# VHH binders against o26223: the designs that were tried, part 24

Target 1, 191 residues: o26223
Amino acid sequence: MKLLWTSQHIKVTVHIDGKVSKMDVLEAIKTRRSIRKYQDREVPEELIDKILDAAMCGPSAVDERPWHFIVVRNREMLEKIPEVHPYGAMVKDAPVAIIVCCDSSLEKIPGFWVQDCSIASQNILLAAHSLGLGAVWTGVYPLEDRVEGIRRLFSIPEHVIPFSVIPLGYPAENPGTRDLFDPDRIHLEKW

## First folded at step 1 (VHH)

Design q44 (framework vhh_7aqx_2)
Fold by ESMFold2-Fast, scan of step 1:
Parts: sequence; structure tokens; C-alpha cells
Structure q44 (fold): chain B 191 residues (1-191), chain A 122 residues (1-122)
Amino acid sequence: as target 1 above (191 residues)
Amino acid sequence: QVQLQESGGGLVQAGGSLRLSCTTSGFTFDDYAFSWFRQAPGEEREFVGAISWSGDSTDYADSVKGRFTISRDNAKNTFYLQMNSLKTEDTAVYYCAAVGYDILTGYEYDYWGQGTQVTVSS
């Protein structure tokens, strides 16, 4: 196991006067942590719209933008996700989850949809963090049982591939930040 | 707020035993893997042992294999390091650590305790 010393100090975006306090992009990237505990508090639709707008602004191979999103707020549906996703137990306690999907009919370059949907998933995590929310990426693709479980649960067509499930909400845990810079992983000019 | 608190350190004679505890709060204990590290004066921090989130696997540094045992008690939100056959070379500050696991990302959350001194006299 590779562990690095981690600060237990917390960085969050504060809501002021109904507006989100902005954080520097580098700060957002460095302080974002997976959040698995959520307050019993609804997330406004406006914030979900902002997060999804950010998700769709990522680069995609040959501008194929194959992503589609399912927004899940129904408690009964959220409670069924752990039955088909073993590491998705926290989803049942989240006020909302976003399922990132690939519509394969929009694919222009074979295989690059995985990178496209990864970018969209990361943008969801960063946007949520910047808006004072917490989120966690739970992996679906390429695990065949999870892909088919999520597909059946949400009536997803065969030409659409569920990629990730991202529960989100106002954080009820406050993890520290990590110092992960490792110069031994940087090679100049050659390996 | 996340807290990890070590206890059970102290002075012990070579050949003796100590049990370290790490009591945790502020996160879902069952979602985390746990490790012990140590740092002797003038040395860099050294891995000692780890236990997986499921409790099904444990790993140890070669220097402590067969002498130390890591375990977890999910009901008490606590994990332990049982140290047997202690040697003077085991003298160090011992730190507990928690690491969150996700299938896609691996290690996402790292939390550390403040450390507890273990001194082994000859």
C-alpha cells in the first residue's frame, strides 16, 4: 500500500447571499475529495443544471460528445443501486445521483467514449465541489455485471452504456487534503 | 471532523509486547482500509502493516512479519496493532492511517493520527 501524509484541514466552497463563493481552479482540483456522507438536505435543481452544463463542456474525441445523463432523486430507486453496485452503499443516503452514460450511436472514434465519459465524470466532481457539494465517482464500466445491473434498473437501452454513478449532496464529512506531488514520476525528454 | 487517536504506546523491555489502538470518528469506518506506519529518529517514515476494507487481507513489512498482527473491530470503529517479541529496533513513533477505497480510483482519502511513542529498552 502506498500512502502519503495527508493534511486533515478541510477546503469547501461557501454559499453566500444565495451565491456560490468561487475557488481557484487549481485549489478546486487539489482540494476535491470523494464525499460519501451527505446531509439530509435537498440539492436545488439549479445547481444540478450548473453541474451538468460543466460536464458537457469537457473535450471529446472528434467532438463526438457521446454523454447522456440520468438524474435520480427518487428514494426507492436510489435505495436499489447498492443491490447492483457493491461499492455504491452510500448512494442510498444521497439526495441525488447522476448516472453518466454513453450513447454509442454518437460515437465517431471507437473506444474514445471512455475518455469522453471520464472527463464528464471528473467535471461533475469538480463542479459539485466548486458549488459547496460533495460527490463520489462509483465505477460502472467496464464491470459487466454493474453495467447490466444499472441498465436494467434504469431501463437503459442496449445502445447506451452506463459509465459511472455519482451520488452527491451537501457534505456531512470533512476530509483533509493530500500532498500528492511526486517528482520521480516526471521524466524529461525520455523515460 | 475526522479524528484518528492512537493509544497503547509506552516503554517496554525487549522481548515484551504492546497493543496499539487507533480509535476513529467522523467517517464510515467500514468503507476504509487501515494501516500502521512508524518513524524512528533520523529515519524516513516506514510502512508497518495494513488491513483491507473487508478485513479479508493483511500485509506486513518484512521487518515485522510473524511478530506483529493488525486487526479491526468495525463495531467499535477501532483497529489495532498487536506487537510481540519487541526489539530495540522497533523504537519509533507509531502512526495510524485510514485509506478509502474505490474500485476505480483506489486510494482517495488519507487520514493520519498524531502518533504514539513506543520505546523498547534492552
Scores: ipSAE 0.000, ipTM 0.178, lowest interface PAE 13.0, mean pLDDT 83

Design q45 (framework vhh_7aqx_2)
Fold by ESMFold2-Fast, scan of step 1:
Structure q45 (fold): chain B 191 residues (1-191), chain A 122 residues (1-122)
Amino acid sequence: as target 1 above (191 residues)
Amino acid sequence: QVQLQESGGGLVQAGGSLRLSCTTSGRTFSNYAFSWFRQAPGEEREFVGAISSSGGSTDYADSVKGRFTISRDNAKNTFYLQMNSLKTEDTAVYYCAAQPYSGWYTASYDYWGQGTQVTVSS
């Protein structure tokens, strides 16, 4: 895969009441919401390339970077995902989905691929939000029926584990602000 | 919550082969990384080999590399240590261990078997 982008597209901006504002990292993290309703509007390949670049920039255990990604734009294939993922109904209405996978041949330390693929999934969600898109993480691993269902639909080899399915698109909903800070979960110096 | 049980230990002559098995009960077998450790008389417990949750990655202690092979059978909830070209120095109690989503060093393992004795005679 080639990245199709210019230096002027490295800025993070959002539209707020007719204005374009730069979103800093903390704002992106705090305002990202799960989006399950999408406009009938295609996502440019250049934006998917930027999102996948961000996904691969996550830390991984012993730098093993075991992630592989399947980009699904085919409507027929998107419509089949809910058949093997009972909570993935929104995927059929998305213009595109990314399937995050672990290639077990790339593991350097056993078991950390779950954290590695979680980091990649979260980076996809944050990058999508920073680019004006909405996305949601739908879980695949460790549910064996979903893992095997997704594997069969997308011809995923046995040494590769599908981890998550992330539909994304331009948002057709705007969930309100959440105040999630809980000081009772912060312990100073000891439990 | 996960239980591990070793089998297949015994007496074998130097240069021989032996296969250890570890059967699991409890949580989904495919979600765990598995490893083998051993403890010789009067010595500390040492790492022998590990296999990833997917089965695609293995690692071995330098002392056994090329002689031992770890494998898993998800359909049987069992993993194995194939021990070839055995040496008197391989005499030890062998333990299987399981760890969800973490490393294979002894301090990080959550679940251990009771051990199985392997004795290599000259």
Scores: ipSAE 0.000, ipTM 0.085, lowest interface PAE 20.4, mean pLDDT 82

Design q46 (framework vhh_7aqx_2)
Fold by ESMFold2-Fast, scan of step 1:
Structure q46 (fold): chain B 191 residues (1-191), chain A 122 residues (1-122)
Amino acid sequence: as target 1 above (191 residues)
Amino acid sequence: QVQLQESGGGLVQAGGSLRLSCTTSGRTFSNYAFSWFRQAPGEEREFVGAISSSGGSTDYADSVKGRFTISRDNAKNTFYLQMNSLKTEDTAVYYCAANLYGSYPQSEYDYWGQGTQVTVSS
């Protein structure tokens, strides 16, 4: 079926139970915002599975797909994240967080795992948004204190690098979207 | 800013096919949803079909479903209306229209082309 055309623009429709009509990809990209306030409401496992499926569909250098994911629902563990991540205060209030990791043993070309894990992280944010959830990317790599703090907290092996911590939940805030298009950053044919 | 220019109109016999093109200028082609409208002699302008900014969704007026197909080619900054099984009732001036990220109804489209005549003879 085709997407519904609205009176002005294609709009996201969120149902009472938290389900959403499917977004156009460009609409999802344009309307996604960082969400740091969450309802006291569990995220179903099937939605997490859909989000992780989307995360693994990103391109990777030489198809190395070095990503691994830790799903954290344990309240005690979520409450400890701000102790090792100064800008992760909101994580303790989220019902779930996903830790995006790189298994360096899967890396085929040095350095490209950063781009690979960035793509996976962005796909998590977009997929969450499309499913009526809110999320925010909190950076871990390349800050060594955060990397080692998260590693110790979640018993992550030395050859695995925690890249980002992404809390997720049903949003308890609704920031307006932004139109960030800047034609001065676009050059035709040459610089 | 986007400018729209239709091409491909002309005379065709009933049962025939015709492909209209709408070429745009500017650097924001991928951000626009595109639509085709038509206006028959002495009638109001009516919706024909639309394609979303992603290209993942299309919509058509009931009178053209199954006969017309809208598509886009972002590399060429062009979108198309493939018209098959043409009827004399399809005779009209066809207009392309653009709206940033999509909109409805027709009065809310941001940009319009100048129109191209399609005449279907029996």
Scores: ipSAE 0.000, ipTM 0.070, lowest interface PAE 23.3, mean pLDDT 81

Design q47 (framework vhh_7aqx_2)
Fold by ESMFold2-Fast, scan of step 1:
Structure q47 (fold): chain B 191 residues (1-191), chain A 121 residues (1-121)
Amino acid sequence: as target 1 above (191 residues)
Amino acid sequence: QVQLQESGGGLVQAGGSLRLSCTTSGRTFSNYAFSWFRQAPGEEREFVGAISSSGGSTDYADSVKGRFTISRDNAKNTFYLQMNSLKTEDTAVYYCAAGHYTPYSQAYNYWGQGTQVTVSS
């Protein structure tokens, strides 16, 4: 049985066992949007675990896997993030945020940790979307004031570099989908 | 995580009233929207009524509108379905459900085991 529930004429979509259908990978990539408004609703720990598992499955340069993650649920700490991140105002309204960090002691090839942590950050966004959550990537590195602010706020060691702050929650907005395919950016065999 | 348990089902005569209760476990009661569904033998589950997480909005199926009322008591971690002017066609297993209700996301992730309501004529 599938039930579909909407705001006025009620329809609810669940399987007979209470499970919700997931998106396929291409649908997740094409329909993911930055979400900055969240329901006042807890995100289960099991979903965060699934998201972090997906984050760590990304490729990394020379398999260095330099990422560490901080999961922030404490309301007082979330409310302090906008003080050190000017474009992070939405973080205070999220039920949880993930801070993606690079442990520089794990770096095997200089500079590639930025790409590694970018891949992990994107996997967090896609995994969150596939699980019915909304998220947004707020940039930390390479902005010195944000890096230092986040480091001090969360007691991050000097050899660890905070890369991104990703608030997430059940979405309270729907910006719709985008059609971004541009064939003029594709060159065959040569420029 | 939330676990739901229905109570208050039973036998009632047509024209009578019955109140179902759904008790929840955990400290997440205020974070969920709640709903009642029913399923008669050989039929799919049918929506009956819903109440938002804030309690500020309620919705009902046309078949029960004006007869059934959903409410919640956050202090008791319980929500209710008051059923008035019962008809034989209201005979079903009634399920309570918890999830989210917004214009952007619709799902009930947690379900009770069900309680039988039988309306005789």
Scores: ipSAE 0.000, ipTM 0.099, lowest interface PAE 19.7, mean pLDDT 82

Design q48 (framework vhh_7aqx_2)
Fold by ESMFold2-Fast, scan of step 1:
Order: structure tokens, then sequence, then C-alpha cells
Structure q48 (fold): chain B 191 residues (1-191), chain A 122 residues (1-122)
């Protein structure tokens, strides 16, 4: 069984470049959506630099900041990701992907690197959105087959753990926003 | 564990209509996007249509656009493919597929049905 997806299903989204940067923080958080369809358009290096700068600004346990990032633009490498990540099919169609990694030699408290790398991943998604790009978080850790597949594919050392693969690009779809506020999940003073 | 089961396939004359149903077992599927695929003998599996977990976005293959409509009914744990103006070229085994759209661990397609045969005669 093979998966066949045609390019004619790509929906073109109209974004005014630069105006997304005028979003306040709350609006960015509330309107960010997972984007899996991308325009055939390169993302400038300066935007990737801004996204990675934002990724490194997250809080980390005991200020360990264990994150490292691999920026992948090579089409042949992007096309191999679905072979080791079965639910990462959209990555092959993205102009660029960021692999978020943990350097375990920088870890000061066991286990907190997962939270650190989660924060970095979310900051990538929000920063991309604020710059008029779309992105999606595809999970790698804690699925050992995906961890080892990505490690092998990108020559990642054994002391470094790939955490997430985030394809990104100019969006070719415009999903609606969601109203997720649920006051029943808020408890005052006690459970 | 989500299990998908197709129904509504069969034999129909060209120009006719069929509605396929895909029912999930047990649990709520509000966070699942659903897609339909088809496979004719000797061919690769082809995308037919998709509906997002919120129901706010739909997508269709050009070959079926304007003829087929995908919808979902969360209360019945069922989603549908309404097929109108059927052509002999639509003859295939039709599969439903589900993808979890949590945002944290987005997946493409986690679950597949067993398939249901649609035969369109001239």
Amino acid sequence: as target 1 above (191 residues)
Amino acid sequence: QVQLQESGGGLVQAGGSLRLSCTTSGRTFSNYAFSWFRQAPGEEREFVGAISSSGGSTDYADSVKGRFTISRDNAKNTFYLQMNSLKTEDTAVYYCAAAYQSGFYPTSYDYWGQGTQVTVSS
C-alpha cells in the first residue's frame, strides 16, 4: 500500500508579509495552528535565525539549556525523514525543517531536558507563526525507533537525543482558529 | 485503540450515488482528522478527500472535486463520503483513515479501515 497525495490539493493562503510581526503575544498563541501544507517558496536565512533565537530564550531547569538545533534544507535528506518517521510525510514537501536535540552532557537534572526541549519546540512554532510562516511539531522522543532512525540519518552522536522534527514554510492552508477556553478546568484555591 | 470499519460500498450504475460510512469503535474521535483513500487493482493507493479534526477544513482530489463530499458526525462516531455522479473510473476499494491532531504529536495516519469495494458499471 502506498500513499499518494497530489499537489493540486494545496490551498493557497494569503498572508501580508511583515504584518504577522504586529501580533501581540496572546493573539499569536491563540491563532497558531499546525500547518502541514507549504508553498513552493524558500524561507530566508534571517527568518530561521530569528526563530532559533526565540527557541533559545525559553526557561530551562537549573539554566541547563541543553538544546541544539539541526537546520535541514537539503531535499534528499528531507525526503528520507518519512522512512524513519512514518507520520512525517509532510516534511518532504517543506522547504526547511528544524530538528530539536538535547545534548545530554549539558543536562544537570535527569529528565528535565524533555521539558526544556518542549519549550524550545513551542517557541519555534510561535516564532514561525509571528513571522508569517506555518510549522508543525512531529514527535520523535520518546519513541526509540524514531530516535535511532533520526540519529542515524543525521549522524547525531550517541550523547545527543533528537527530540522533535519541525517542518516549516510559507503556509498553503488556512485552518480556522479554535476557542479552547474551558472554565471547568480551573480550580480556585483547591482541587 | 481506535478501530475503523467501512460500510456502504457496492455495485452502482454510472451517474448514480453512494454514501460510504466509516465508524470508529468506542472512544470519542473529536481530535482525529479523517481521510478517504481508494485503490484500483494494480494501482497505488490514491487520496480522495479529508476533513480536519475540527470539521472546519476539507480537501479533495481534483478527480472527485465537486462530486464527492466528506462530512463527520461526532455524536455517532462516524464519518462519511457522499459520492455523486459516479464514473466507471471511480471503481476501487475505498479505505478510511484517521490521524490524531493533538498539536504536540501530530501524526499523518494512525489507523486504517479494512476497505470497502465500490464498483461502478456502465
Scores: ipSAE 0.000, ipTM 0.106, lowest interface PAE 18.1, mean pLDDT 81

Design q49 (framework vhh_7aqx_2)
Fold by ESMFold2-Fast, scan of step 1:
Structure q49 (fold): chain B 191 residues (1-191), chain A 121 residues (1-121)
Amino acid sequence: as target 1 above (191 residues)
Amino acid sequence: QVQLQESGGGLVQAGGSLRLSCTTSGRTFSNYAFSWFRQAPGEEREFVGAISSSGGSTDYADSVKGRFTISRDNAKNTFYLQMNSLKTEDTAVYYCAASTWYGQPYAYDYWGQGTQVTVSS
C-alpha cells in the first residue's frame, strides 16, 4: 500500500490490488494512536474548527449535546496544566489543547453527560488523526482534584464540569499500529 | 490481499510427529484468527484447530485434542500445527485458513492450497 495526493488534494491510498481509494473511516479508527510528542509547529485554526465540528456531531442522550470546548494556545496556560493534572505532563509541549466540558444546565438525563463528553472526546481524537495531527486523551472527570484544578485555572463556572484535556499537534513520534482484534470477545446470540 | 502457503507435510509412521507451517508471504495479518482444516479422500473438510488473533485462545477438534498444538509467530508471519502421536486416521490434506470470525468456517477469508500428510502403519 502507498499514499498519494490527488488533484482534489484528497489523501488517497493505493491498495495492493492496484485500486486507488480515499482513506475510509475504518482505517482511521484502526490506525489512530495516542500521540504525546509534538513538533514545534502551530496548528491552523481551520483544522481546529474542523475537529470541533466533528466533536459536535456525536450522538447524545435525548439529543442534550451538553458539550462545550475551551481551545488553549497560550503557552503560559499550557505550562500550568501539569501542576493540576499529574499525568498531563505532555500538554506543556503541545502547541494547542482542547478542554472538553459539560454544561450541566443543558443536561436532560442525569449522568448521561459522561457518555456524551466521551463521544465528543473520541471524535476529537479521530478527526485530529484524519487531518494528520496527533492527540491524546488525558482524564479529568471523575477525579475531583483534577476537576477543581482545571476549573480554577481556566475560570470555568460551577455549572460546567471539565471532562478531558486533549493536547494535539503535528506528531513527532510514530508508535505504529496495534493488533487489538480479539474474536474471543465476540459472542453470537448469547454470552 | 493475502496468500497462505502450507509446508512441512509428508510421509510419517504411526506414532511419529510432524510440524506444519503456514506462512503469509511478504505480509503480516495479525488481525486474523488462524485455523487448520483437513480433508481425507471422499470425506468432508474437517476442522482441526484454531488460534485467536491475540494468540490467547486456542480450540481443537476432539479427535486431535491433547495430540496437536497450534501456535503463531507474528514476527515470522507464520503459524504452526505441531502433530504428535500420529495415527493412520490423521492421513489427509491439511489446509490453513485465515478468518476475522474465530471458529466460524464459512467466514474464512483466505485459504492455502493444502499439504499432504500420510501416516503409514
Scores: ipSAE 0.000, ipTM 0.072, lowest interface PAE 23.9, mean pLDDT 80

Design q5 (framework vhh_7aqx_2)
Fold by ESMFold2-Fast, scan of step 1:
Structure q5 (fold): chain B 191 residues (1-191), chain A 121 residues (1-121)
Amino acid sequence: as target 1 above (191 residues)
Amino acid sequence: QVQLQESGGGLVQAGGSLRLSCTTSGRTFSSYAFSWFRQAPGEEREFVGAISWSGGSTDYADSVKGRFTISRDNAKNTFYLQMNSLKTEDTAVYYCAADSFYETYGDYDYWGQGTQVTVSS
């Protein structure tokens, strides 16, 4: 199955703890956390569309934009992901997952598709967070067994490389934020 | 914060069995995924097996699949590696690791000190 594209753009307000929240970009980046526990609650298709729109707005090497996305809502398919992805156990409990893929036929600069798909994956995480959802990036590429397992499970063609699996939903956990600023990793003028 | 302590290592004959335990401190045990790794002399540390935070999913390296079983006991803040049909090539220092529920997997926050397993022919 394919998700039908639409040019319809929707604007959604975010409600957190019954209040409308407007998160600035720095706040979103600093407060985003990996979420692995989800409520048994459907994610509206409109929110998925907004997340995918944000995913496609990232910078891309030579504007190649090689990303393709598979949206998985089928419970039976979600329950099979842990069979081919050992650290993807939480995916079976998510109401939806997005598989970020690279169509290698769209690649203009060898190797930069990894960066392109990383950017798309991060945009998915930030967009989900800004919309009151939780998500986690589970790695697929460059682990050969996971790449081939996901490929077989979702009938992905050989010229397309599954990069990441991102389960998402309304969070059933609320981890505290991390203070990760480390000035020892900042070098002025030279190493 | 969690501290991990392995136990159960030792000398065993080929074809024998051994059960490793990893005990954690703190109140966060149920929010962690746990893994076992091993390192033979002169080799890199390799993955052995993992169990999810819910206990609903386990994974194993191909070399141990069908012989080793990972499990967890949340009431005891302990997880285990049951090692059956041991082979001489299973000889290694075995490490337990905790993957923070609040971090991407593979970013292991905590490691144990290791426990030696020696399988004699």
Scores: ipSAE 0.000, ipTM 0.111, lowest interface PAE 17.7, mean pLDDT 82

Design q50 (framework vhh_7aqx_2)
Fold by ESMFold2-Fast, scan of step 1:
Structure q50 (fold): chain B 191 residues (1-191), chain A 122 residues (1-122)
Amino acid sequence: as target 1 above (191 residues)
Amino acid sequence: QVQLQESGGGLVQAGGSLRLSCTTSGRTFSNYAFSWFRQAPGEEREFVGAISSSGGSTDYADSVKGRFTISRDNAKNTFYLQMNSLKTEDTAVYYCAAPQYLGSYTHEFDSWGQGTQVTVSS
């Protein structure tokens, strides 16, 4: 029997030998946590492909879908990310990171690319979790120094905006789940 | 495996009150949501109430809303079902349950108590 969480210990649905996770959508949403500690273990390319497929399935304003993704596995490049992203220290310890970018030439409605890339970023986090991986969203946009640093480090063109850096790997920590439901924030019919 | 044990059942007159307790062992109490279920003679087991791990969210079956209150005491590793204004139709074996997933109380359950009998006489 596969448990997502018991006590303080991770009981994770694993993706091994080509089988997919049995975690349902609501369960994935409720149990996903930011993971910043990773095992020294390779993430198979097929899992990254599944995660990116899920990322591209999000809704997008006027169907502009402006997102592009950079997959970084090179250890030397991962180790340079903290130099341009001070709160991205955990990235150097991850086996892989995904950089979510906006191609501004694909933007049909001004400003909505931020929402589009946020949706793609969240889908990456949920898909990773459903596949037995841990991930964390580290913010790049709208912090100008981080945007510029990531752009230069990865040779990103001027018309493309790096939005987030998401390190991921097999989790080496277990923060447990959070019970965040607050009925006082729900108003029926009127405020 | 976690063990759940109910106590506090018994015989009570209609209109009376009774408090059920469920004590836990084998895992961290404060991390789990908990539920109460009941089974009347000849009927299927039905949901009664649930409390989230934080205690900030509770849910009740329509038949018991306003009469029953679920609460928890993390210091005692115990959660409770306070039953007020009892009716003869509340007669059942009451079970406490822990969900399969931490923080969830509406999903499949992996731990059940043995049950405690509540009989409400007119």
Scores: ipSAE 0.000, ipTM 0.091, lowest interface PAE 20.0, mean pLDDT 81

Design q51 (framework vhh_7aqx_2)
Fold by ESMFold2-Fast, scan of step 1:
Structure q51 (fold): chain B 191 residues (1-191), chain A 121 residues (1-121)
Amino acid sequence: as target 1 above (191 residues)
Amino acid sequence: QVQLQESGGGLVQAGGSLRLSCTTSGRTFSNYAFSWFRQAPGEEREFVGAISSSGGSTDYADSVKGRFTISRDNAKNTFYLQMNSLKTEDTAVYYCAAGNPYYSLTQYDYWGQGTQVTVSS
């Protein structure tokens, strides 16, 4: 017999701009969608601060926490991102983007910074969603042309590696949620 | 833009060997994960094997484990599928794919056009 599983919900309350937002953790994970269309409305600094706090709360290999973040609000800079990141066309239309970077001088074990920055990127997406924002992860690493393009555009030093560009804003689209659970991908005790 | 092109397909006798190559061209090549898929007549496209961006990890479908090996040569922008002990059931169009994440048919960014492999009895 196949094993069928339904997630339990853990309720979390987030206070934002005097407003109470309530979304349980599993609901946030299950309903987060990539958002590529944004309202012409600025995101308050308080929300960006909360998102970055969540990004830095992720686990990292040997607690190396190699991540650095660039917050881009300048419209001229946002408009230049698609020139060096062809799959980042939506970034020019976002009110803000976060560039997730790895500072290689903070790396304690080779190679695990990729997982560390992936965790930080996912936490940004989930935190944004929980706060009523939409975001999308646009890949930079390991595509060398994108890495070097973003590095040049934002004056990122050679020991720092741009990992992802995440535009975010208030969503102007509402894609339906997806049921992605596949019990055939779960193996008990052995493959 | 990354383009993938397969080569090395053809007709081979059961028990024989064949090596497929997938050459990449264009921009943004470093550290992609690469995979091979195949599609037999009247069947859905299925996973065959994968190699990580670092080249340190490989994975294979159970039907080909021990017979097929995947490898990459980053200096040549090429990756390979060495197929040994071929069976008539291995007859299919073989596709190479590049992308992130490692194992997703639906999440691969780039696909080749396919190369026919026919294994005769």
Scores: ipSAE 0.000, ipTM 0.096, lowest interface PAE 19.5, mean pLDDT 81

Design q52 (framework vhh_7aqx_2)
Fold by ESMFold2-Fast, scan of step 1:
Structure q52 (fold): chain B 191 residues (1-191), chain A 122 residues (1-122)
Amino acid sequence: as target 1 above (191 residues)
Amino acid sequence: QVQLQESGGGLVQAGGSLRLSCTTSGRTFSNYAFSWFRQAPGEEREFVGAISSSGGSTDYADSVKGRFTISRDNAKNTFYLQMNSLKTEDTAVYYCAALSYQGYPTSAYDYWGQGTQVTVSS
């Protein structure tokens, strides 16, 4: 059987019962924090589907949309991530992690896949926050040891580049609010 | 316990039309992407057409482009395959399918109907 359509060509939207945060876009952006401590509580696959739908809605250079995602729930696999990612220790304690990847065969304009995958990663963080979850972006690219370690661990083909590992779950910490607005970084009409 | 059920198959003369319907149980799955496949006697299962969860995107096999149209009605939890200008080569069992994702490696289409027979006579 030959499949003419894959998940990258089909938009999947999942119905989520009773899990709506009353948070507008600006509030979500301003209150999202990196969360590294998670409750021992399963994240429903319906929430993961909604997060991945949001991830694929980002702008992409020349609409190349090179992103692919690996969803990791297997405890043994999650426990191996810190072996290849030194700042990924919290991943082993998360109920699930998403690995954001670039399929280089889909790249139409050189180098813009980094921006594309950054946008997808940020959308995952914002979507998770809006659904009552916590997440953190742990960097993989451009650190070659991490790229190679993650590739080997998850059997990722050589034409696919792992970009970020994002553990997520129901938050077990509340870091509080930050006021980051700095008018000295805004220049009018010229530097 | 998601189920897909086809209806609308039957016997039709070449050049005729049929509309197949696929109803879903469990309303949450009515927002997933849906596809039609067919299997002719002695052949492997073949992709026919697909419609995205929003209904804004459709795709078709080259053999049916311009003749078949896929559509959905979320209020009825049903999607359709309108088949026009039918040919004897369109004779097959037609299956509807839903794209599912469970957070583990899975097949592209995990939910399938039982199939409905379409026979196009000369």
Scores: ipSAE 0.000, ipTM 0.102, lowest interface PAE 19.1, mean pLDDT 80

Design q53 (framework vhh_7aqx_2)
Fold by ESMFold2-Fast, scan of step 1:
Structure q53 (fold): chain B 191 residues (1-191), chain A 121 residues (1-121)
Amino acid sequence: as target 1 above (191 residues)
Amino acid sequence: QVQLQESGGGLVQAGGSLRLSCTTSGRTFSNYAFSWFRQAPGEEREFVGAISSSGGSTDYADSVKGRFTISRDNAKNTFYLQMNSLKTEDTAVYYCAATHGYFSPQSYEYWGQGTQVTVSS
């Protein structure tokens, strides 16, 4: 592949499962599904790096960008997540998980960090899907028991709030796509 | 910001071998993924190969696959490109590049100054 060097970045072709995979933005959005079954296969670090780069590209209120990320590959730690997150059973079977956190010291406008971290979480899901991986968003905030459980498990300081736990891996299931468009939810000019 | 310095370039005959090295400054070497790129006269810069920050994953351009091997030595803050069965078409300036690993606010690529490889027939 010929590459054009522009700005500070070079575009690199990544092979996924021995194939070059391309998916446009609308296709990625429409075909992304929650994936809870993973192959027993390592996710390369360069793919996680691309996913985290995408996560940080989301818009944030007053450009506060309060997100921090914990990347968990240690199997013993992954196996402990279901103990503090009732709907996180699939995490123990994933090769890697990303914990999306808010550093409250970076917050410039009260409450908008939830939207910022939601955007980062969705970007992780979309980026993973576009790279041939499967992922699922498991909610932590605003459930105080889950917030404190995850904080304790990963030694997260008091001023940092764990927002979501996102296991990732090569998918071992294909649930198919859904047609979710509902024109009755669209109102022109007025309610 | 990391500094990257290539070495090992030079003149070699077709069918020969050459090993390029890229030495980095700084104590965060293990946090970077590394790549090699090349640029022949009058051509665009071309991807050659990459190695992940863990060293567990590598990727190569089809034109060099099976002939070139990328590796890293975290203890020496150095990564390498072993080039075997060199062809005249491999003649180029070779650049090493680094990209930040996890928890970086931005994934900027850092570049060396380049090292010339000339393969004669």
Scores: ipSAE 0.000, ipTM 0.119, lowest interface PAE 17.6, mean pLDDT 81

